# VH-VL binders against o60147, part 61

Target 1, 175 residues: o60147
Amino acid sequence: MLEKNKYLYIFRHIQTNQVLLSQGNVLKKTALFQLPYPLQKPVAPNGMRPAKLRKDHWVPLLKVEFPNESMFQSVFMQLLNYRKYRSVQPLTSDLLKLPIPVRRRKIMRQEVPNTIADLADILNKEKFPENSVRLQLSDKSDSEYADWPPSVQIDSEEIKLSRGFREKTTVDEAR
Below, E stands for the ipSAE of ESMFold2; O stands for the ipSAE of OpenDDE; V2 stands for 0.75 times the mean of E and O plus 0.25 times the DockQ between their complexes.

## First folded at step 3 (VH-VL)

Design k7 (framework fv_patecibart)
Fold by OpenDDE, second read of step 4:
Structure k7 (fold): chain C 175 residues (1-175), chain A 122 residues (1-122), chain B 107 residues (1-107)
Amino acid sequence: as target 1 above (175 residues)
Amino acid sequence: QVTLKESGPTLVKPTQTLTLTCTFSGFSLSTYGVGVAWIRQPPGKALEWLAHIDWDDDKRYYPALKNRLTITKDTSKNQVVLTMTNMDPVDTATYYCARIRYYDSSGYFDYWGQGTLVTVSS
Amino acid sequence: EIVLTQSPDFQSVTPKEKVTITCRASQSIGSYIHWYQQKPDQYPKLLIKYASQDFSGVPSRFSGSGSGTDFTLTINSLEAEDAATYYCQQYDSLPLTFGQGTKVEIK
């Protein structure tokens, strides 16, 4: 059976900077299950799982194109594992020494760069063929959050995704 | 390929200032969660963290030596410089620069230089 | 500062035997401890991060365990090439600190 290109989309919340992974260019409700914290009020911007998906609150962070499903699945699962691992780890004493508001801000600010760093780390470990993975960023400067292996080709063009929705000008492969 | 290399004098007189340079490749000090640290090891003794600087120009020093240490970076040159004032024979050690990763809020040193032995002697 | 105390300071072990090194922290540090191997006249190399996670390229005979204050590095079957000094290191809080080291020699 012929392998098809697979796409990973990563979104960030405009307020909390929480990150959601998506197998498609449209966020699904089930994506919220990626958030490590249970539903509580207020849900956002306290970094909790919201009751409903507000697609307009999620903006595209990056798009990764894989040449086949196997590569996609491997990276996708590892990303989830990385995030899960971090979410269950206790805070360092240094963080605990900070006032709660400062601590929260610091943690929130790390979500996006952590995810990017995770992705790069995973790709570095996977040792995929050179230029086999294509990366598009909403902000090219975000590429500086990680050292990318030769397997990654960074696209010169920024992604053109709308908030939580399908690309405006590009037709992606069906999930 | 990540590499780090220490350079500087290998002999320093007491009371003089030591200046060491770490030149690295294979990574950028503008990368989130990345820093460069200096660790020293006296002959036959344990490792001692001295200082580190990260992508955000945050500088951390070992408290007992804070007043003697200055760490700076030149991201464009991929260099980190450590200065240590008022050197004493007790400061004789192999000085390592290492890459520190701590984007997970816990830092470890995943790549090290070969180290440079600095002897403080009159 | 957090003090890391390793045990033992030294051990001589026959090849193929199990080696156990302990590191005790002066206070609870969760899993924020890392292990390094330093062979004679070489720079330290990262072995285990976050108490139990393997670093790429490290033989499977190396493993880590523990949480809170007590941590263990285990070499399931000692090889001759494993002769080295091992250090634990914490980054729960500043300043970063290392254990005093455990020297493992081959009988």
Scores: ipSAE 0.032, ipTM 0.700, lowest interface PAE 4.3, mean pLDDT 87
Fold by ESMFold2-Fast, scan of step 3:
Structure k7 (fold): chain C 175 residues (1-175), chain A 122 residues (1-122), chain B 107 residues (1-107)
Amino acid sequence: as target 1 above (175 residues)
Amino acid sequence: QVTLKESGPTLVKPTQTLTLTCTFSGFSLSTYGVGVAWIRQPPGKALEWLAHIDWDDDKRYYPALKNRLTITKDTSKNQVVLTMTNMDPVDTATYYCARIRYYDSSGYFDYWGQGTLVTVSS
Amino acid sequence: EIVLTQSPDFQSVTPKEKVTITCRASQSIGSYIHWYQQKPDQYPKLLIKYASQDFSGVPSRFSGSGSGTDFTLTINSLEAEDAATYYCQQYDSLPLTFGQGTKVEIK
């Protein structure tokens, strides 16, 4: 029996706001092939070289816990399909009239809102039980990029910590 | 629940200025990627986009009507106001406000107000 | 500006039959086309976004397809409640434009 994965992690690049999907809390170099714009120039014009993975440049955007592996697999595959569909679209005519650096900055700026909207759209189409999907966001305001179905419970990590372990402070104990 | 509702006069005389207010709830116009648009529909005719204003106060107007249109927002009141000058009988239409949602450099209207019929006649 | 031309302007269809509505853009717009349904004396409602993406709460009988200049909205089995005017809309470039509409009536 293999271990079933129920967790989806999404990471954001601190400089470009580009987004990576990951199964589990470890970001692997192969995830960099998801990027539309490389973070580092290729070694040779004829050579295909992956962008360099610098873990200090990626921060968690969100974490999703699904009730089972089947639901996780369904949502994860749909999310990859949304990203692929978007990546093969030609740019809008309005974007094409902009200088390349301005154009790229605007496109990269959209990756976080686009990815969150993709996730919400998928979850709104699925008929999951109420409060069965747990969404943790590093920045709660990012939830505003979409309308969420009743199946989603939005949480903060602070609320979920054990009170007997990490909620006590030296100051509280000294009082 | 997202709702939008138009308010303003239902009868306007030729040459007068029309002022319409859109009052909305269930979202904030300070949220990245949302805006509020005004779209009109003359009786029995197609939909026509007039103007929109985005979360960052970026304003867009239909070019042929630009000199007649002004759009403003009051984020604290959840309101967007459209002003259209020099009204003519051909401007008789149902006026809608709608939320524009941006995704992948394009925008669509996911929620609409009920519409308000404005008749322009003497 | 980008002109969207819908075909047909009108069709009267027997219940349970397939309805096909087309929208042709005057220039290539990728998949930046969205579809709305407007029932008599009601406001428009979003049906399909980005040519083929379903909007939440919309029945599965509605589907969209196409890219570039030619787009199609399909109702695979018409129900009485589907009597409405259907509009395509583009935002590949400003100004934002709508098609002229296709009115679908039940026979």
Scores: ipSAE 0.635, ipTM 0.833, lowest interface PAE 1.9, mean pLDDT 84

Design k8 (framework fv_patecibart; at its last look DockQ between E and O 0.84; V2 from the best seeds 0.58)
Fold by OpenDDE, second read of step 4:
Structure k8 (fold): chain C 175 residues (1-175), chain A 122 residues (1-122), chain B 107 residues (1-107)
Amino acid sequence: as target 1 above (175 residues)
Amino acid sequence: QVTLKESGPTLVKPTQTLTLTCTFSGFSLSTYGVGVAWIRQPPGKALEWLAHIDWDDDKRYYPALKNRLTITKDTSKNQVVLTMTNMDPVDTATYYCARIRYYDSSGYFDYWGQGTLVTVSS
Amino acid sequence: EIVLTQSPDFQSVTPKEKVTITCRASQSIGSYIHWYQQKPDQYPKLLIKYASQEFSGVPSRFSGSGSGTDFTLTINSLEAEDAATYYCQQYDSLPLTFGQGTKVEIK
């Protein structure tokens, strides 16, 4: 049986720049489990896991197309691991020297570039076949966040922004 | 492909000002999480960070040399310039420019120029 | 400033042997340490980032470990091409600092 193409969607929060990974073009509630659980009850603007998924607060960051499930799963899991690793690391002393509001802003700005960098790093290590992975970004300039291996083909067209989801295309339906 | 190249005088007299230019390609200094740093290495000695500038025009200097160092960027030209005043023979070193990548509030140098040997001599 | 002290300063190793280089920080820096390889008359190259993450293109024989104040760079099986000086570098706080270097020579 021929394996079908798989798609990874990455969303960012419009306020906090937090990042969610999705196997589909529509965010599921379960995606929130990717975010740290707060010790006390806060909302998304605090940079923690919100109680409920507000789809309208999330916009697509990028779409990655893989030729098969194995490649998709490998990258997906590694992305989660990278994020987990970062989340448990202590803040730098330099960062701790900053006032809390400034620190928070700085941290919030890092999720998107960090995720992109993670993705590139993972793909570089995987050594997939040339042009076997297709990357579409909401902003082409975001591709500059990392060096991409030959396995990655960057789409000339930007992904259309749709909060919380992206409309299904014929390709998406083939998943 | 990311590349960096140092350019400037290779011979400087004592008390003069050194001006080095780093010309890079393959990335933009307007990109979040990206910067350019200068690191020097005296012959046979260890590496020493001097300064770096990032996408937000934030400038950081080695404290002991802060009063002698100025770093600037021209994003449109993909250039970063380092000036160092009052050069002394002790400042003789290979000067490298390198790309600094900020990741998780920390940073590393992932790409380097080949370096340029600057000799300070009368 | 954070002082990084490497050990040893120099070691001569037979090919295929395991090489261990340590870097100790004067204070806890989490995992914010990076390792570089510099061959003679060449520019430094990034090997390991954040204590244990291998940079792209780095041979699998290179690995890093440690957290807090004590870090280790390991070459599982030394090859002739690995003759170089290795540096640790921290970015926990400014100023950025490097270790004094460890020179590895091939016997």
Scores: ipSAE 0.397, ipTM 0.810, lowest interface PAE 1.6, mean pLDDT 90
Fold by ESMFold2, look of step 5:
Structure k8 (fold): chain C 175 residues (1-175), chain A 122 residues (1-122), chain B 107 residues (1-107)
Amino acid sequence: as target 1 above (175 residues)
Amino acid sequence: QVTLKESGPTLVKPTQTLTLTCTFSGFSLSTYGVGVAWIRQPPGKALEWLAHIDWDDDKRYYPALKNRLTITKDTSKNQVVLTMTNMDPVDTATYYCARIRYYDSSGYFDYWGQGTLVTVSS
Amino acid sequence: EIVLTQSPDFQSVTPKEKVTITCRASQSIGSYIHWYQQKPDQYPKLLIKYASQEFSGVPSRFSGSGSGTDFTLTINSLEAEDAATYYCQQYDSLPLTFGQGTKVEIK
């Protein structure tokens, strides 16, 4: 049979560090529904949803290859649940003591590490076979945000795509 | 594999300065979202956080002990050092170093050293 | 300083029975509570982080719940090796504080 999707694609926003999950290697407009209500400006700081999807603002963070759709669906749904659980928490009391610009910077910086930690936590709890899940990162140092189970093989090559997960011409690679 | 190990004297005299070294492996203090903390436990009593130092050089101390504590790191040696001045018999405790990891701005201690008992006595 | 008060201080429990340990914070701390197990003469080990997230390698019989000021650690079927002292720890604000501990032993 034909499997529809065995890959998880994760994007980050270049300005706000917000994270979007995708079943495909390009973002659909409906991916914005993963974020809180739309912000009327095109920039989405502090977890706000932008009014429209600007594909030039979203870059690859990581890609995960699963051997089958069942594993993908389990992990994808759990990632959404982890995000929802975080979204209902108040800010820490120490964050609330900080000046608003400092607080915003700290909050924006944590979403990428939090998402990577969620992924690793889910994969550590799953009973996947050794080396059955291939992880590729845009920045290999991001793997240090978490501890990975034996089921995960971290690709030695970083994602070389400058926008999205599709290959660009050699001229664009030289940026 | 993350490991931490405490080293230093096991017996100090009152008024002396205690210096403890935490040597760790399996992670780097240049890694975003981690730090190393010192926690102590007097015999038969609860755990007490003393200090921690984060990947970005942020240092935090228990307020009542702040004037007695200094925490430093040497990232190239994978070491964190705690000094505690003016030791008193009440400071007799097992001293642990532990990795602090952050998630949603909250820190927790995911890996601990075995601990070292420090006795303060004449 | 946030005070964490655990209840009970001590429990003697029949094997296979459910154990419930509570931790109450002196102010609201969201889900910023973490749980540790310390067996006699051992260092503490992380069980639960972020109120309800089980740490890797922790048996599924352990679970955490709660938000705000009232938190619970549950062992749904006590095993002999679970005899230990359990601590809650907060990092909503500095200084980081621990509860006084709850000792669980086998009846």
Scores: ipSAE 0.662, ipTM 0.842, lowest interface PAE 1.3, mean pLDDT 87
Fold by ESMFold2-Fast, scan of step 3:
Structure k8 (fold): chain C 175 residues (1-175), chain A 122 residues (1-122), chain B 107 residues (1-107)
Amino acid sequence: as target 1 above (175 residues)
Amino acid sequence: QVTLKESGPTLVKPTQTLTLTCTFSGFSLSTYGVGVAWIRQPPGKALEWLAHIDWDDDKRYYPALKNRLTITKDTSKNQVVLTMTNMDPVDTATYYCARIRYYDSSGYFDYWGQGTLVTVSS
Amino acid sequence: EIVLTQSPDFQSVTPKEKVTITCRASQSIGSYIHWYQQKPDQYPKLLIKYASQEFSGVPSRFSGSGSGTDFTLTINSLEAEDAATYYCQQYDSLPLTFGQGTKVEIK
């Protein structure tokens, strides 16, 4: 399946605005381990089970088409690195002044702008050829979260999901 | 393509009110995660943040100067206006406007205007 | 408010030499520090954001490091065009504050 190696998909959770990265149209259950805030409440200290991946709770945020697998892998790994370093960063003192529910909601709301800014930052640092990277956004206004290099072509065409995507993401709910 | 430019009087008398306008292009101040700040620099001194206004009309002021400062925006004109009352010779400085870009609950100034020198003297 | 102290205040450096500028915060600020370059009679330009991330178009000779209270900006091989005053700035907490600046001159 070489086609999927050229495409990066990013998905947004409709309730929390948390973001998942995927190498293709199909969002796998293991992608949930990317989340800093789990989608399900732990029942006991050691009683937490993996969350179920629900078909109606994730929507495409953006799709990126790269000229080749090498460029895709470089950008994908850098995005994972950006997310990892944000997850271990201490919270700002201003955030710590906020009540916990307000703080958590504010942090989760920032995931979409942060992820888009990460992508743009990476692409601005890479010296890719002009118009070689195609960026499709479900909402074109989300492109305003960053400044983009000449290597990027932006459009707002509908992101087409794999046939059966929504069925494949629904599993039994764990407790 | 992002540009900002300050305009206003270059000479102000003590006790008068200073009004400065920042006119920008290449972005909208209705865009999530974007704001416009005013920062000043007295001759030969360090940079000093004064105020900023964000996409959601959240206004922030330097606490020691808060009673003298008012910041407003007009998104249709792509302008942000700073008003500073009761000017004193110590307020003589180059005044900059700059775009603040928010990321990970913090912000940085990614593009700046050229600055406008405001001299306060009688 | 968070006070940022830069050192040194001034340094005169031979071209091609390594320059290190330090910024110390009065309290821990994670990595919420940004660095700006201001050349004589010009406006400041963003160099480094979030302690270590280079801004677009910034030459690779500039790098930043540090976390908590101690941060450094490094120019690994000074060019004539790098003669400027460098400022650190924090946004861990309002009010936003800048360091006093470090002036770098070519010897």
Scores: ipSAE 0.632, ipTM 0.834, lowest interface PAE 1.7, mean pLDDT 86
ESMFold2 (binder alone), look of step 5: mean pLDDT 93; pTM 0.950
OpenDDE, look of step 5: ipSAE 0.321; ipTM 0.784

Design k9 (framework fv_patecibart)
Fold by ESMFold2-Fast, scan of step 3:
Structure k9 (fold): chain C 175 residues (1-175), chain A 122 residues (1-122), chain B 107 residues (1-107)
Amino acid sequence: as target 1 above (175 residues)
Amino acid sequence: QVTLKESGPTLVKPTQTLTLTCTFSGFSLSTYGVGVAWIRQPPGKALEWLAHIDWDDDKRYYPALKNRLTITKDTSKNQVVLTMTNMDPVDTATYYCARIRYYDSSGYFDYWGQGTLVTVSS
Amino acid sequence: EIVLTQSPDFQSVTPKEKVTITCRASQSIGSYIHWYQQKPDQYPKLLIKYASRDFSGVPSRFSGSGSGTDFTLTINSLEAEDAATYYCQQYDSLPLTFGQGTKVEIK
């Protein structure tokens, strides 16, 4: 029968660089359960606080295209597992030497390269067919955070969407 | 394809300065989360980390040797240079350069050069 | 500095048997430990990163486990090509340190 490609949508926060994974091109509130660090109330010495999640504060990082549901589910679940393992790991002793605000910013800043490296590790482990997985990034230089297996194609075109993987849709466009 | 290759003298006299060059390809040292390290191994002994330089030009040296070591990079040539002063016969070792990859605030060596044996003798 | 102590120093093993190598850290290092294989007259190659994560191209018979201070590298069924010295390495803190190595040879 007719097989549709499946997509994994990965978003980054414009201020904190934290990452959210989504099965659809629109973030849902349940994605917030992925975050070990709250988006509100940690007060920096200079008075800056992360805002509550707003869809306009999350921009596309990358879109991963899979030829079927099974490959999508395997990769998606493993990404969630890697993120959970990092959240329960003790911090390195070198990180613990840093002041709390500096430490927190460094950890959050690492989430983009960590997530991209996780994706590459999973794809290197999973012996998928050559050129069966397509990556489209908002910034192609982010692909340099990892070494990719032959199963991966990196799209020459970057993502043009600035917010939530969607251009504004109207009733006319939905028809 | 990531490759690294060490070059420099194979024989050094005591008190001289050793200069080793690591030439690499397949990655850029301007990329977040990568660096190049120098690691040595005396004959029949364990690996010893000496120094590394990261994408942001942050330099780290083994504390006991820091006064003898200098590490620099030339991003336009894809080279990292290690200089070690006042060589002694105990510094006889195979010297490796390796790419350090960072993840979750820790680093590991994913690709290594072939190594170059440096013998220190009169 | 963090000291890594490997055990045993040397092991002679018959083909197809299970090999276990341990690495003990002088203080807790979470999972910030990596394992390398060095065959005679060759450069080291990464086997396992972050205590238990596989590196690309490494045979499935190699696995890592442990957290905190006690770590294990396991070769589930030893092959002749696995004769090598194995090193653990930590980067929980600088200076970066390696264990003394465990030499595995085939009987």
Scores: ipSAE 0.747, ipTM 0.870, lowest interface PAE 1.0, mean pLDDT 86
Fold by OpenDDE, second read of step 4:
Structure k9 (fold): chain C 175 residues (1-175), chain A 122 residues (1-122), chain B 107 residues (1-107)
Amino acid sequence: as target 1 above (175 residues)
Amino acid sequence: QVTLKESGPTLVKPTQTLTLTCTFSGFSLSTYGVGVAWIRQPPGKALEWLAHIDWDDDKRYYPALKNRLTITKDTSKNQVVLTMTNMDPVDTATYYCARIRYYDSSGYFDYWGQGTLVTVSS
Amino acid sequence: EIVLTQSPDFQSVTPKEKVTITCRASQSIGSYIHWYQQKPDQYPKLLIKYASRDFSGVPSRFSGSGSGTDFTLTINSLEAEDAATYYCQQYDSLPLTFGQGTKVEIK
């Protein structure tokens, strides 16, 4: 096979539940560019882009295995687009009616499930071959955040949690 | 494949209570960002949202009809039930159940049942 | 509640012509508006979400635009199968509301 399997790793911040996408099992500094610039100078706990990557603040959420680069790239780019779209949309009036602390908590709580839902939505739209995509979650219960298409095979094993990093497997080394 | 189907009486007398059941498949009401809504449409008129219930058992009602509406879910049976009390001829409409998606706070109805015409008449 | 007013209520259009439907919100709702197509004796179908074309299976001739209070659904080249009533719907705030509908007929 000319094309190798590709892997998408999704990390979440342990405090803010912000999400970062990664092509590798180790977060790169450039991953922070996925987060919006703050209007003021805040740190990650404020739900904005931190100045520096603290790997110990990020834990793996899930790993997605794709059979080829094309599928990977398609999904990866779409995920970024979904996130970008949400980030630039104004808050609903309902949310604006909530006290700021309550609003923030609600928004923060939705980052992880929204990302998972986005992934499922994208995969549903792509109509990939059955069982062509392998999904491994850090918490199996997170699979309930979305309806997965037949193209997705959910791994029975959970990924091991390691902050900012996941140890390379033989499959990862083959990349 | 996602499907929804409305069931219940098609004829109701004034002052009686309407009970409609939405039976769905292809998705779970335990899924984040998923809910089931009821929307009605009087003959030749526009759509009117009535109520919805989501995965977290959050219930929302149209304010003007809130005191008449009750929505419940049975996740294990993939059913959502709407009750509407004190029916009036003005409530004659096609009643739809639909899946609502709003995990991104956008709130749209991506799948609908075929609808059931409910006539309120003495 | 947020009132959505569509314009026009009705239009008869020749095939291949451009159709424009507007939806105006009583207050700013960002892009939290969606469009539905309902053919006679059928249930409504989601057509466009987020005020823009963003739904699989929708023909490319359909597009959406707008933000704030003014939104537009456009059919670039009307086909016979596009005869339907179109509704806008908002989810900026509860209660969820629909426009009154725009009926598009083929001449």
Scores: ipSAE 0.036, ipTM 0.691, lowest interface PAE 4.8, mean pLDDT 87

Design m1 (framework fv_gimsilumab)
Fold by ESMFold2-Fast, scan of step 3:
Structure m1 (fold): chain C 175 residues (1-175), chain A 122 residues (1-122), chain B 107 residues (1-107)
Amino acid sequence: as target 1 above (175 residues)
Amino acid sequence: EVQLVESGGGLVQPGGSLRLSCAASGFTFSSYWMHWLRQVPGKGPVWVSRINSDGSSTTYADSVRGRFTISRDNANNTLFLQMNSLRADDTALYFCAKDTYYWGSGSYFDYWGQGTPVTVSS
Amino acid sequence: EIVLTQSPVTLSVSPGERVTLSCRASQSVSSNLAWYQQKLGQGPRLLIYGASTRATDIPARFSGSGSETEFTLTISSLQSEDFAVYYCQQYNNWPLTFGQGTKLEIK
């Protein structure tokens, strides 16, 4: 459906705090290729394959509603590009002093604040109409990671588990 | 078994045009970003152009911007490079290469073709 | 743009020897460095990515190490099929750049 392309669904891992972006309300295993660290081992000779997706380990972080498909596409692609750009930046000296597993955990914990900040930066650059972008968070305090432009309206209602992104799915989307 | 097979290279005079093709097989072509690179004998590869999985986004090296156009036909698993206003310094072996991530760019290349030679001279 | 300098330019070696190839970046590329092998008449073959991770079907004798600006590719016991040119590539910054190559030839 056309209306599906107006929503960006953002998930976070319950333990690692890693973030996945989805254009649908159900995560697909291909979303794992967004992760900045190579957690996936090659399984097929003709390319990398993601690790098995445990959907119950990923919970809603936020849902973004855009006024139209063009704005959704623009923001979604820019956000993916910001995530990719950040994943290849040099590590700070304090992180380099840590053992690799500890370093990775600290970096992964920053994905939530970084994704929120990236989203806000993109929306501040785009001069969208006032209150045209609706943001609904699972924890409203996460909105404090960034300064939001006048185009953003933050929903007073938080996302709950029973109202999570997976509450209502179609067969086509669940596949 | 991943294969990339380039074709369309040849001899052309300065100011001329060539269209390169890359036939892909052994992977889901429409799910991967694709690149063109070129190499002068005895030197390292030089990145030329990139196209995302659906063809909606393209990027070019400064030296070819405005003269080269990258495109793809996902229905026929084919990548193209249209080269216009060719110069002597465009002479090289041209490779198509597969990016490593589904739906995105890893920016290193897990598979390359054999290359197709392009010579620009009078 | 980031410049990658490989050393040596050419190395004459015998089968069975341990070979070490170096790649130096003009500024930090973190661990976002790949190594390729290229034989005459062929496209490059991915050996290592992420500075130290072996690509699929690459023999265990190939190993990568290093970070930031200093990187090394090691072949622990050179085989006859390993005579080729080796390139490093950074994917930390745009534009993507490659080293000038190190040629391994039979002594």
Scores: ipSAE 0.000, ipTM 0.470, lowest interface PAE 14.9, mean pLDDT 79

